# Ledger of designs, part 49: VH-VL binders against q0aze0

Target 1, 268 residues: q0aze0
Amino acid sequence: MKIILVNNRFKENTEKKAQEIAGQLSALNVEVIIDNGLDEPYAGTVDFIMVLGGDGTMLRAARRYGQRAIPVLGVNMGTVGFLSNIEINELAEYLPLILREEYSLEARMMLEVAVFQQQSLLTRVFCLNELLLRSNSPRMLSFALEISGQKLEPYRGDGLIVSTTTGSTAYSLSAGGPIADPQLDAFIVTPVASHIINKRPLVVSPEREISLHLLEEREAIIGIDGQIKMDFGAENRVLIKRAPHPLLMVNLKAKPFFTSIDRSLQRQ

## First folded at step 2 (VH-VL)

Design r3f (framework fv_ragifilimab)
Fold by ESMFold2-Fast, scan of step 2:
Structure r3f (fold): chain C 268 residues (1-268), chain A 123 residues (1-123), chain B 113 residues (1-113)
Amino acid sequence: as target 1 above (268 residues)
Amino acid sequence: QVQLVQSGAEVKKPGASVKVSCKGSGYTFTSYYMYWVRQAPGQGLEWIGVINPSGGSTTYNQKFKDRATMTVDKSISTAYMELSRLRSDDTAVYYCARGEYSDSWYIPDFDYWGQGTLVTVSS
Amino acid sequence: DIVMTQSPDSLAVSLGERATINCKSSQSVLYSSDNKNYLTWYQQKPGQPPKLLIYWASTRESGVPDRFSGSGSGTDFTLTISSLQAEDVAVYHCQQYYDYPYTFGQGTKLEIK
């Protein structure tokens, strides 16, 4: 068996923990590849991905490896989050189940984001939570939203979020979007500080294609999962589709989504 | 052994331009973002912008966008920040600082800083 | 812009005693996607550049003594030095990296009493 351990070396003690776990796995004849985010993704085939850290580390793992249809387990390193399944101090008791492949998988949809200059593809990325289009200047953006060829009335405001259901509790929630069951497949389209007060969040089929472009030359950026930043100008167009493969998240123990989000909202 | 070494102090008159350099050593220069920050005497820190040395893409604080220009010369592992149309309130120590590589958007890792360059603007 | 406000502006603490510095943001710097607070603390000694102490509000940078700790979430953050040493005399700055432009607090000057 070959496992990728994804960690964030900038979190205190995570690299030491990753090496410790790698040693334990090697003693069980498991080959381990450590990915701390600084190098290119491991190109070879693997059987399992173990993510050591918080939700941010899971988002990075999903972008790098989510399209490979490989089981991904989130192991929490002490931070509260929505994307981990077990705690680090529980790993030893669940490791035999992992090695025997005795677990269930939950499929989470991902976004495919393609940025163009006219017909020329500049970049293509995948993400688990959302794409954010936002203003990077004091001036409001004026932009066009098209859903499966249907042109909506122009948007004016600070930006727009196109989110997965997994991302519904992330930036989309802060911008006024709904909380969605992550088992539901849908895009959630949430305006950011719209000047037009009747622009509401939309929930649309994941089979639809969403496109965005600026109607005026403005300073704007596209953000992916809060981690990748790309400049976006009037010559650019972005196309958002359902990614070809969902992220396959490992379930070793039941995680009560609705009670978890309810507790989080009561504290904030 | 990571080190950022900046150019020496400058004295400029109002309306002039200044170009501060920052030479990186002990690491792969193109693998890390470079940030620019300034500090007026006795005051807090103010972010100017960030440049990706690999492609040269930049993001500026709006306050500085029409006067600041960030560039890179990869062949000598050096970043530059030029500030034009200087005013007396531009008197400050200007710092470069190393950030993390591109998949940590919103997560600057200011783990190494240059020693600072004092720019004095006086008539 | 997110405004960062520190308190107090200056603080005098005896050697070996506890020092606490507060930082407040005008809006939340907690990113719900990764449940991390995008807040850093820096130490700056006279004539020197800032030195990174703590990132993500509570994670200590490698090589920073364990007497330094960060806490808080959302809009209210605290830097604590559990037992002040002579070398800790400095100005301490908080910074948010949640949104552009990145913004810093005004700084807190820590002195020996």
Scores: ipSAE 0.000, ipTM 0.402, lowest interface PAE 13.0, mean pLDDT 85

Design r3g (framework fv_ragifilimab)
Fold by ESMFold2-Fast, scan of step 2:
Structure r3g (fold): chain C 268 residues (1-268), chain A 124 residues (1-124), chain B 113 residues (1-113)
Amino acid sequence: as target 1 above (268 residues)
Amino acid sequence: QVQLVQSGAEVKKPGASVKVSCKGSGYTFTSYYMYWVRQAPGQGLEWIGVINPSGGSTTYNQKFKDRATMTVDKSISTAYMELSRLRSDDTAVYYCARVDLYGSESYFTPFDYWGQGTLVTVSS
Amino acid sequence: DIVMTQSPDSLAVSLGERATINCKSSQSVLYSSDNKNYLTWYQQKPGQPPKLLIYWASTRESGVPDRFSGSGSGTDFTLTISSLQAEDVAVYHCQQYYDYPYTFGQGTKLEIK
């Protein structure tokens, strides 16, 4: 068995803990690859991916490995997160179940984002939460949104979020989007500080293709999961569609989504 | 682990051009924006521009648009900043600095690693 | 362009005493959509490049001692060193990363008295 341990290079404790867990797994005859984000994603075949950290580390793992149809387990190292399943101090208890493959899998849709300059593909990336279109400064943008060939009236505002249902509790929520059951597959299209009063979040089929381009000469960015920033200008177009494979999240322990989000919102 | 290593000091005459290099190691070069910043002796820091190594797209400080050119060579994980038509007031230490766009939760991130700096002296 | 102004230009503080450095931006660097202040503090020792201390006005970079703290919002920001140590002698720079061009303060030289 071969496992990738993904950890957060920005936290010294996660590096040390990754080494300790790698030692434990090696003692059980498991091959371990450590991915701390500094190198290219591991290109070989693996049986399981264990993510040590918070939601940010899971988002990075999803972008790197989510399209490979490999089970991914989130192991929380800190205080808060929606993408982890177990806590680090529970890992020893659950390791036998992992090694015996005694767990269920939850499929989470991902976005495929393709940025073009005229007819040329500049980049193609995947993400678990969302794409954000915004100015390269907090200035208003004018832009066009097209859904499966249907051109909507122009948008004016800070930007737009195209989110998965998993991303509904991330930036889309802060921008006024709905909370969605992560077991549903849908795109959530949420305006960011729209100047046009009646622009509402849209919930559309994940089979739709969403296209965005700027209507004015401004410098903007495409943000991916809050972690990747790509330049976006009037000569660019972005196409967003459902990624070919969902992220396969390991479920070892019942995590009550609705009670967790309800509790979180009551604190706000 | 992570390092940005810049080329050595340069002495140029007014009107010449200088090309400073910045080699990244210990990380995925194309996953980080590369910024260029300069500091004249005894003065504050001044931003020149940024390049996305993945696509080569650039944004320049308007003050430098006419004279600065930023490029990358992905095969050797090296970024370049060329400044043309040098003047005496271009004498400065030139720094490269990367912005972490991978593993961060921010859409706009601070400079996390800096090169050691390259002193460019412009004198007749 | 957003103009960043630091005060004082230099200060001398005794070992173990509190050091306070101020930074003012000519316009707000608070982004309403994420409620974050796009302000960073750097420490620069002679012959060295700047080192990241604080980002988003108050978030301490990993490995930076607890005695360093940032505060403020909008246009007025403060870097505080609660108990000065000898190794803290440096020039401190504030920077806004809210809008292009990115701009820095003129720097504050901190020395032991």
Scores: ipSAE 0.006, ipTM 0.505, lowest interface PAE 10.0, mean pLDDT 85

Design r3h (framework fv_ragifilimab)
Fold by ESMFold2-Fast, scan of step 2:
Structure r3h (fold): chain C 268 residues (1-268), chain A 123 residues (1-123), chain B 113 residues (1-113)
Amino acid sequence: as target 1 above (268 residues)
Amino acid sequence: QVQLVQSGAEVKKPGASVKVSCKGSGYTFTSYYMYWVRQAPGQGLEWIGVINPSGGSTTYNQKFKDRATMTVDKSISTAYMELSRLRSDDTAVYYCARDFGEVTTLYDYFDLWGQGTLVTVSS
Amino acid sequence: DIVMTQSPDSLAVSLGERATINCKSSQSVLYSSDNKNYLTWYQQKPGQPPKLLIYWASTRESGVPDRFSGSGSGTDFTLTISSLQAEDVAVYHCQQYYDYPYTFGQGTKLEIK
């Protein structure tokens, strides 16, 4: 068995913990590949991906490996979040189940984001939570939104979020978007501080293609999962569609979504 | 180890150009903006500009726009800042810095700095 | 451009005593959509690059001792060191990242009395 262990080298002590876990797995005749963000994603065949960290580390793992249809397990290091399934102190208990492939999988849709300059593809990335278009200053943006070729009235405001249902509890929630059952496949389109009073969040079919471009010369950025920043100008266009494969998240332990979000909202 | 390593000190004549390099290691180079800041001896910090290593897009402080050029070479995870038509008052330590690391939201503050490159401009 | 002004230019504080450094911006660095102050504090020791201490005006960077705290909102900000240690001798800089160009205060030199 070959497992990729994804950790966040930038968080205090996580590399030492990752090495400890890698040693334990190797003792069980598991080949371990450590991904701490230094190198390109491992290109070989892998049976399982174990993410050691919080939601941020899981988002990175999803972008790097989510399209390979490989089971991904989130192991929490003490940070409260929605994307982990077990705690680090429970890993030893669940490890035999992992090695015997005794777990269920939840499919979570992902976004495919393609950024163009004129007619040339600049980059293509995948993400689990959302794409954010925002101004790179406190200035308002004017931009065009098209949904499957349907041109909407221009947007004016701080920006726009195009989110998966998994991302509904991330930045889209903070911007006034709805909470969505992550078992649903849908895009959630949430305006950020729109100055046009009638602009509401939209919930649209995941079969739709969404495109964005600026209507005026402004400095803007595209944010991916809150981790990747890309410059976005009037010469650029972004195309968003459902990624070819969902992220396959491992369930070893019941974690009811609605009671979790209810507790989170109670804290506020 | 996550770090930014800059090129060594340089001495230039007025009117010359200097090109400072900044090599990132220990992180995904294209996922973080790279900033350039300078500090004249005994003075405060002064922002020169920012470059997106992924696409090469730049934003410059107007003070430096006509003389500064920022570039990146993604294949070696290295950013460059070239300053032309040097004057004696360009004598400073030049720093590269990146924005904050992996987060679930966007941040624009500097969490990692290079060690600095002293550029001395003298006749 | 947003002008950042620090006070005092220098101060000397006895070991174990409180040090207070002020930073004022010429316009608000509070962003209305997220209610965050786009202000950082850096510590710079001789011959070293600046080191991040505080971001979002009051959030302490990981590994920074509890004696360091940031406060303030809008245009007026304060960095406080509650009990000065010998290792805290440095120049402290505030910076806004609210708008380009990013701007810094002139720095405050902190010395032991």
Scores: ipSAE 0.000, ipTM 0.492, lowest interface PAE 11.4, mean pLDDT 85

Design r3i (framework fv_ragifilimab)
Fold by ESMFold2-Fast, scan of step 2:
Structure r3i (fold): chain C 268 residues (1-268), chain A 124 residues (1-124), chain B 113 residues (1-113)
Amino acid sequence: as target 1 above (268 residues)
Amino acid sequence: QVQLVQSGAEVKKPGASVKVSCKGSGYTFTSYYMYWVRQAPGQGLEWIGVINPSGGSTTYNQKFKDRATMTVDKSISTAYMELSRLRSDDTAVYYCARAYESSGFLDYPYFDYWGQGTLVTVSS
Amino acid sequence: DIVMTQSPDSLAVSLGERATINCKSSQSVLYSSDNKNYLTWYQQKPGQPPKLLIYWASTRESGVPDRFSGSGSGTDFTLTISSLQAEDVAVYHCQQYYDYPYTFGQGTKLEIK
């Protein structure tokens, strides 16, 4: 068995804990590859991915490995979040189940984001939560939204979020979007501080293609999962569609989504 | 527009403590690591530590481990660095800085946005 | 700790002439697996915080004029300003981000001759 252990070397003691776990797994004849974020993604085949950290580390792991159809387990190391399944102090209890491959998988949709300049593809990235289009200045943006070739009336405001259902509790929620069951596949399209009162969040089939472009020369940015930022100008276009593969998340214990989000909202 | 705004200059006696604040705006505060760096007059830059604003986890330069404390208040998007048992050689401009955001798959510890700096003078 | 040493400590160059600043690391900051140098250059003007110029030893930050270039690999790095302008008068710092603790050079003061 070959396992990738994903951690963030820039967090205190996370690298030491990863080395400790790698040693324990090696003693059980498991081959371990440590991905601390400094190297390119491991190019070889692996059987399992274990993510040590919070939601941010899980989002990075999803972008790096989510399209490979490999089971991914989130192990929380003290950071409150929604994407981990077990706590680090529970790992010893669940390790025999992991090694025997006795767990269930939950598929989480991902976005495929393609950014063009003129007719040329500049970049193609995947993400688990959302794409954010936003102004990089105090001025409002004017932009066009197309859904499967249907051109909507222009948007005016600070920006727009195109989110997965997993991302419904991230930036989309802060912008007034709905809370969605992460087991559903859908795009959630949420305006950010729209100057047009009737621009409401949309829930759209994941089979549709969404495109965005600016209607005037402005300083704007495309943000991916809150972790990647790209300059976006009037000469650019972005195309968003469902990624070819969902992220396969490991379930070792029940995680009650609705009671967890309800509790989180009451403690604001 | 991304901005990091720090608290004003401080004058302290040897043995006292100082607490410098750094307020982030124009970005999602919890999505970027916050670094602290100082510069003594006429000297080079010296790294103090880093804090993850989401969970509060910290990594310190060993030189400062026993005197420096980094904290964060997410509700007001503000990071703090407290340095205790001040000596005259702690006189420096103290900066907060945000980790560079990367395209692709990870953040790197080089710094695209810096606070304006806080001069801390330690004299008796 | 990785020690970063800049040379010279100060440099005077005439307007329009080439300025060259060197930075040496006590250990290689080239990671063989990704073939990247974990080295960054900053510009600092009096009373201001450092400003990012170059990262990955040779990649210019957005908005930095093309007269600035970075070169080198492993332990020896160079920042070059091909045609010095008045606004380039500043202290220049190199930094490694290969390993903790992150370390900076002592700085090079660049002034007009």
Scores: ipSAE 0.000, ipTM 0.391, lowest interface PAE 15.3, mean pLDDT 85

Design r3j (framework fv_ragifilimab)
Fold by ESMFold2-Fast, scan of step 2:
Order: C-alpha cells, then structure tokens, then sequence
Structure r3j (fold): chain C 268 residues (1-268), chain A 123 residues (1-123), chain B 113 residues (1-113)
C-alpha cells in the first residue's frame, strides 16, 4: 500500500506529527509519500491520501489530488471543521480499517476554473469550495455574468462567489448564500456586496458553464478556496464548470451534515 | 534552502535603463509571487510591482508603470525588473522578494528577500 | 493610496524591557469578506534586507521568537517586543496589502537605551 500524507509544515506540531505517523505506517509496510505543500504534487500512483490538518489542508489536498479518484481521509489535528472525518487521537483505532479498505466513500463535486487573457489560457485550477471574484480595493466592480451563453444584467458590487455545495457552508454562507446538502450537485452563485440589493443567490445546474469578466478597467482578484490569489483585470475572462471527477471522501465515522451545521450555527 | 540572489551594483547616467535580475533556488519558483521593492538611501520601502512567475501576469505601482517592466525566465528560475529613463531620484537599493505561495495564504507576506542591488544614477 | 504612518520615528528601550511600535493606516485594511487584516511587519537590520516578522496583523512567521507579537484591527496596529534583546536593534516597517499600490510606513528605528 502506498499513501500520500498531506500536512502543512508551517503549522506548529504538524510536521512533527506527520513524520511520527509516516514512521508508524512504514513499520506496517506502508510506503509513505509526504506532501508538506512546498513541492509539486506526487506524480506516481497511490492507493490512499491521508490529510493531517484542518479544512485548509483538506482544500489543498483536494486541489492537488482530487481529480485522481483516490480515497481521501481528513484527520483533524485541532480545529473541528466540516471536511475532517476523524480526530488524530482516533487514528490508531481506525488504521486497521483503512489498511483493509473497510470504509465507505462520499463523492463531493469540484469546480474547474480556467482563467484567460484575451484568447490565451493563463491557468487551470480545481477547487472544492469556491471561486471568489472581488475588488482588490474597496471600490465597486462592474462585471458580466454569463450562464451557459445566457447573459444576465450586469452586476455591480464587491464581487461574486461561485461555490460548490460543499462550499455552501464556507465563504458563500458568510455572503448570504444558502446552506446546501453536499450530496447535491449544484453551483451556488452568491453576490458579495451590500451594494447589490436586487441580486439574489442563484442555484444552478452543475452541467452549466459560468463565465465572468469585468466591464470596466478595475483591479480585481480571483480567489480559489481562500488560498490561491490571481490578478484579474478587464483583459481577463474566467470560465467555471464542473470538474471531471469528484473528490472521494472517506467515511469511517458517521457525522450527519445537518446536525453538524445546526450545532455550528448555534455558536455565537 | 530558499535563496534569492540578485545581480551586482550598477552605475548609470540619467536617461539610461537598468535591468536587475533575481535568481531563485531551493523552492518551486512558479509557486510564489515575486515582488520588487526599492529603498532610497536612508528612506523607507517603496513597492514597484508584483509578478506571478507561473502565468507572467503583472501588477505595477502606477508611479512606475510607464518605466518599469517585470519579466520571468522559468527555465533558469530568474525574475527581472527593468527600469528605463532613469533619474537621479531613482538611486536606491532594489530588492526582489517572494510573497505567499499561490496555493497557501498561510505563508503570506514577503518571507524571503534578495540581498539587494544598489543602482546609482549620477551625471 | 493608503498612507501608512508609524510612531514613533525612533525609540530607545532598555534590555529586557517592552518595546511598542504603532502603525496607522489612512483607511481600514480589514476585509469584511474574509475578516482578515492585510497588514505585515518587517525587521530590517543595518546592511540587510527586511525580514518578515508578522503577517495578517497578528500571525507570527515561523522561526520568529515568541517575544514578537502583533495586534490591532482596521486602522490601528501595534508591534510589541515583550523583552528586548540586543539582536533586536533594527528599523521596523509596517506594510498594507489590502489595496494597490501596496504601501509601507516610514519605519521606526529601535535602539538600546
């Protein structure tokens, strides 16, 4: 068995724990590849991906490896989030189940984001939560939103979020978007603006393509999962569609989504 | 280990141009934004611009937009900043510095800097 | 442009005592959408490039001693050195990365009293 162990070396204790777990797995004849975020993603074949950290580390793992259709397990190291399944102190208990492949998988849709300059593709990235278009200043943006060739009335405001259902509880929620069942496949299009009083969040078929471009010369950014930042100007266009493969999340422990979100929303 | 190594000091006449290089090593060059910042003798820091080494997209401080050009050669992990139509008040130490990883906001800020390149503009 | 103003321009502090440096922005650098303050602090020793100390206003960079801390939100920010050491003699700079152009404070020179 070959496992990629994803961690964040810049978080205190995380690198130490990753090395400790890697040693434990190697003693069980598991080949371990450590991904601490600094190098390119491992290019070889692997059987399993274990993510040590919070939701942020899981989002990175999803972008790097989510399109390979390999089981991904989130192991929480401190802060309880929505993307981890077990706690680090539970790993020893669940490890035999992992090694015998005795677990279920939950598919989570991902976004494919392509950024163009004029006619040239600049970059293509994948994400699990959302794409954010926002001004790089407190100035209002004017931008065009097109859904599968249908041109909507121009948007004016601070920006726009295009989210997966998994991302419905992340940035989209903070901007006034709906809470969506992550087992449902859909895009959620949420305006980011106290200035846009007539624009409602949209729930859109995952088969549609969404494009965005600026209608005036402004300095904006495209944010991916709150982690990747790209400059976005009037010469740029972004195209968003469903990624070819969903992220395959490992379920070893039942955590009903609706009970978890309800409890989270009760915290003040 | 991460290192940014810049080209050596330059002495230029007013009206000339200067091109400063910055070679990165010990990390994936295309995964971190590259900033250019200058510091006149005894003065504070002044931002010139930023380049994404992966795609080549640039953002310039408007003060420098008509004279500064930032480029990257990925094959040799080297960034360049060229400043044209030099004036005596362009005399400064010019720094390259990498910013947050394109993939990781938790390493944000200018975490590694080149040693600096002194550019002196005198008649 | 966002103007960054540091105070004082210079200060002298005795070894082992607390040093406090202030930074004010002409407008808020707190982004409401992610609730983060786009503010960094750098240390610059004579003849050297600046070194990152604090980012996101209060997050200490890896390898930076725990005597350094950042605080504040919106427009008013503070860098604190809880117990000054001889090696801390330097010029300290704040920077905002909320809006273009990115701007720095004028610097605060810290000396041993």
Amino acid sequence: as target 1 above (268 residues)
Amino acid sequence: QVQLVQSGAEVKKPGASVKVSCKGSGYTFTSYYMYWVRQAPGQGLEWIGVINPSGGSTTYNQKFKDRATMTVDKSISTAYMELSRLRSDDTAVYYCARDQSIEYYDTSGLDYWGQGTLVTVSS
Amino acid sequence: DIVMTQSPDSLAVSLGERATINCKSSQSVLYSSDNKNYLTWYQQKPGQPPKLLIYWASTRESGVPDRFSGSGSGTDFTLTISSLQAEDVAVYHCQQYYDYPYTFGQGTKLEIK
Scores: ipSAE 0.005, ipTM 0.488, lowest interface PAE 11.6, mean pLDDT 85

Design r3k (framework fv_ragifilimab)
Fold by ESMFold2-Fast, scan of step 2:
Structure r3k (fold): chain C 268 residues (1-268), chain A 124 residues (1-124), chain B 113 residues (1-113)
Amino acid sequence: as target 1 above (268 residues)
Amino acid sequence: QVQLVQSGAEVKKPGASVKVSCKGSGYTFTSYYMYWVRQAPGQGLEWIGVINPSGGSTTYNQKFKDRATMTVDKSISTAYMELSRLRSDDTAVYYCARGTEFYSGYDVNAFDIWGQGTLVTVSS
Amino acid sequence: DIVMTQSPDSLAVSLGERATINCKSSQSVLYSSDNKNYLTWYQQKPGQPPKLLIYWASTRESGVPDRFSGSGSGTDFTLTISSLQAEDVAVYHCQQYYDYPYTFGQGTKLEIK
C-alpha cells in the first residue's frame, strides 16, 4: 500500500507527527510519501491519503488530490474542525481498518473555477469550500451574476461567495448563508455586505453554471478556499461549475454533523 | 526548502533598461503571487507590483506603470521584472517576494519568502 | 494611497528591556467583511532582505520568537519586543496590504543602548 501523508508546513508539531507516523507505517510495510505543501503534488498512483491537521490542510489536500478518486482521511491534531473524521490519538486503533480497506466513503462535491482574461483561459482550479469575490479596496463592487445564462440584476456590495454544501459552514456562514447538509449537492450563492438589503442567499442545482464579471473598473480578488488569491478586474470573467469528481472522504466512525455545528454556533 | 534566488548586480546608464530574474524553488510556483519591491540606499521599501504566475495577470503601482513590465516563465519557475528608461534615482536593491493569499491554517496574506535582492546601480 | 507613518525613527533599548515601535495608517486597514487588520511587520538586518514577523496585525509568523507581539486595530498599531536580545538589532517596517498600492512605513532603527 502507498499512502500520502499531507501535513501543514507552518505547524512545527504537525511536521514532527508526520515523520513519526511515516515511521510507524513503514514498519507495517506501507510506502509513505510526505506532502508538506512545498513540492508539486505527488504524480504517482497512491491508494490512500491521510491528512494530518485542521480544515485548512484538508482543503489543500482536496485541491491537490481531490479529482483523483482516492480515499482521503482527515485526522484531527487538537484543533476544532469539520473535515476530520478521527483524532490523532485514535489513529493506532483505526489503522488496521484502514489497511484492510474496512471503511465507508462519503462523496463531497467540489467546484471547478475557470478564470478568463478576454477570450483566454488564465487558470483552472478546484476547491472544496468556496470561491470568494471581494473588493481589494474600500470601494464597493458592481458586478454581474449569471446562472445558467440567466442574467440577474446587478449586484452592488463588498462581494459574493459561491459555495459547496461542505463550504456552507465556512465563509458563506459568516456572510449570512444557510447551513447545508453536506450530503446534499448544491451551490450556495451568498452576497457579502450587499448595498441592497434584500439580496438573499440562493441555493441552486449543482448542474448550474455560474458566471461573474465586474461592471466597473475596480480592484478585486478571487479567493479559493481561503488559500489561493487571484487578481480580478473588469477584463476578467469567472465561470464556476461542478467539478468532474467529488472528494472521497473516509468515514471510520459516525460524524455528528448537526450536533457539532449546533454546539459551535452556541459558542458564538 | 522554499527559496527565491535572484539574478546578480547590474550597472546601467541612464536611459537603459534592466531585467531582474527571480527563480522559485521548493514550492508550487503557480500557487503564490509574486511581488516586486525596491529599496533605495538608506530609504524605505517601495512596492512596484504583483504578478499572478498562473495566468500572468499583473497589477502595478501607478508610479511604475509606464516603465515596469513583469512576466513569468512557468517552465523554469522564474519571474522577471524589467524597468525601462532608467534614471539615477532608480538606483536601489530590487526584491522579489512570495505573497500568500489567505490564512486558513497554513497560507499567510503577507510576503513570507523574499529573494536575496539585486542591486541595480544607474550612473553615467 | 494609504500613508504609513512609524514612530520613533530610531530608538536604543537595553538588553532584556522592552522595545515598542508604533505604526499609524492614514486610513483604517480594518476590513469590515472579515473583521481583520491588513497590517504586517518585517525585520530587516543590514545587507539582508526583510523577514516577516507579524501578519494580520497580531498573528506571529511561524518560527518567530514569542517575545515579538503585534497589537492595535484600525489606524494605530504597535510592535512590542518584550525582552530585547542582541540579535534583534535591525530596522523594523510596517506595511498595509489593505489596498493597492501596498505601502510601507519609513522604518524604525532599533539599537542596543
Scores: ipSAE 0.000, ipTM 0.448, lowest interface PAE 12.7, mean pLDDT 85

Design r4 (framework fv_ragifilimab)
Fold by ESMFold2-Fast, scan of step 2:
Structure r4 (fold): chain C 268 residues (1-268), chain A 124 residues (1-124), chain B 113 residues (1-113)
Amino acid sequence: as target 1 above (268 residues)
Amino acid sequence: QVQLVQSGAEVKKPGASVKVSCKGSGYTFTDYYMYWVRQAPGQGLEWIGVINPDSGGTTYNQKFKDRATMTVDKSISTAYMELSRLRSDDTAVYYCAKLGEITIFGVDNWFDPWGQGTLVTVSS
Amino acid sequence: DIVMTQSPDSLAVSLGERATINCKSSQSVLYDSNNKNYLTWYQQKPGQPPKLLIYWASTRESGVPDRFSGSGSGTDFTLTISSLQAEDVAVYHCQQYYTTPYTFGQGTKLEIK
């Protein structure tokens, strides 16, 4: 069995804990590759991916490995989040189940984001939560939104979010988007600014293609899962569609999604 | 009903600044863009800029960008437009106007309703 | 910047007759993707702020009498009042909202002959 252990070397104690876990797994005849985010993703075949950290570390793991159709387990290290399944102090209890492949998988849709400069593909990335188009200056953007060949009225404002259902509780929620059951497959299109009354986000089929481009030369930025940022100008366009493979999340114990989100919304 | 109520008329000397207020009522203030437009005596309408009252984000007409400042105070549902370094040709009625009907796919940019206007006279 | 030009500057029309006001944009305000013209018409009576009459070049605002109609596409637009009433005496302004800066025509003063 070969396992990728994903951690963030700059988070306190995560590197040391990753080394401890790698040692324990090696003693059980498991080959461990450590990915701390600084090098290119491991290119070889692996059987399982274990993510040590919070939601941010999980988003990075999904971007790097989510399209390989390999089981991914989120192991929380004390931070509140929606993407982890077990806590670090529970790992010893669940490790035998992991090694025996005695767990269920939950499929989570991902976005495929293709950014073009004129007619040339500039970059192609995948993400689990969302793409954000926003102004990189005090000026509002004027941009075109097209859904499956249907050209909509020009959008004006500070920006737009195109989110998965998993991303419904991330930046989309902060921008006034709906809370979606992450087992539902859909795109959620949410305005960033409250210039639109709160009930105007769009929920559309995941089979649709969404494209965005600026109608005026403006300073704008494309953000992906809050981790990748790219300049976006009038010569650029972005195409968003459902990624070829969902992220396969390991489910070792029931996670009370609706109770957790309800409690989170009550506090502030 | 939706209303926009502006501050009263002002007389300023050249080189001074003027700050016009616009109080919204009868709607959720942060849900609709606020526009500023002026009209010199006997002349046409001239757009100054727009502000998003939730984020504070602004877009100015380039002609006014170095002298105009738009702000909002959400706690009292009031937008402000300040114009500095006033000249005699800045004498005009200054209007605020709300974004009209919002469509399902974004915001439309026609102006409805308008405030009653604020006459600013710049004289030496 | 898109320059909006109205014609005529002033117009006198008899009660019950047709009034026609023209508006030309220096660039097209038709958005090809949705086939809509980003053009509005406002009515302004003395001492009052402008009031919305027509948006999308031809869509009449709720409460605006049927005698008002808008037509045209691209760069050439017309506001028509089919049977002039006394209360229609006003200055009429066209505006494009296709791109910033939003620009207005110089206005057309409509008077009873």
Scores: ipSAE 0.000, ipTM 0.390, lowest interface PAE 17.9, mean pLDDT 84

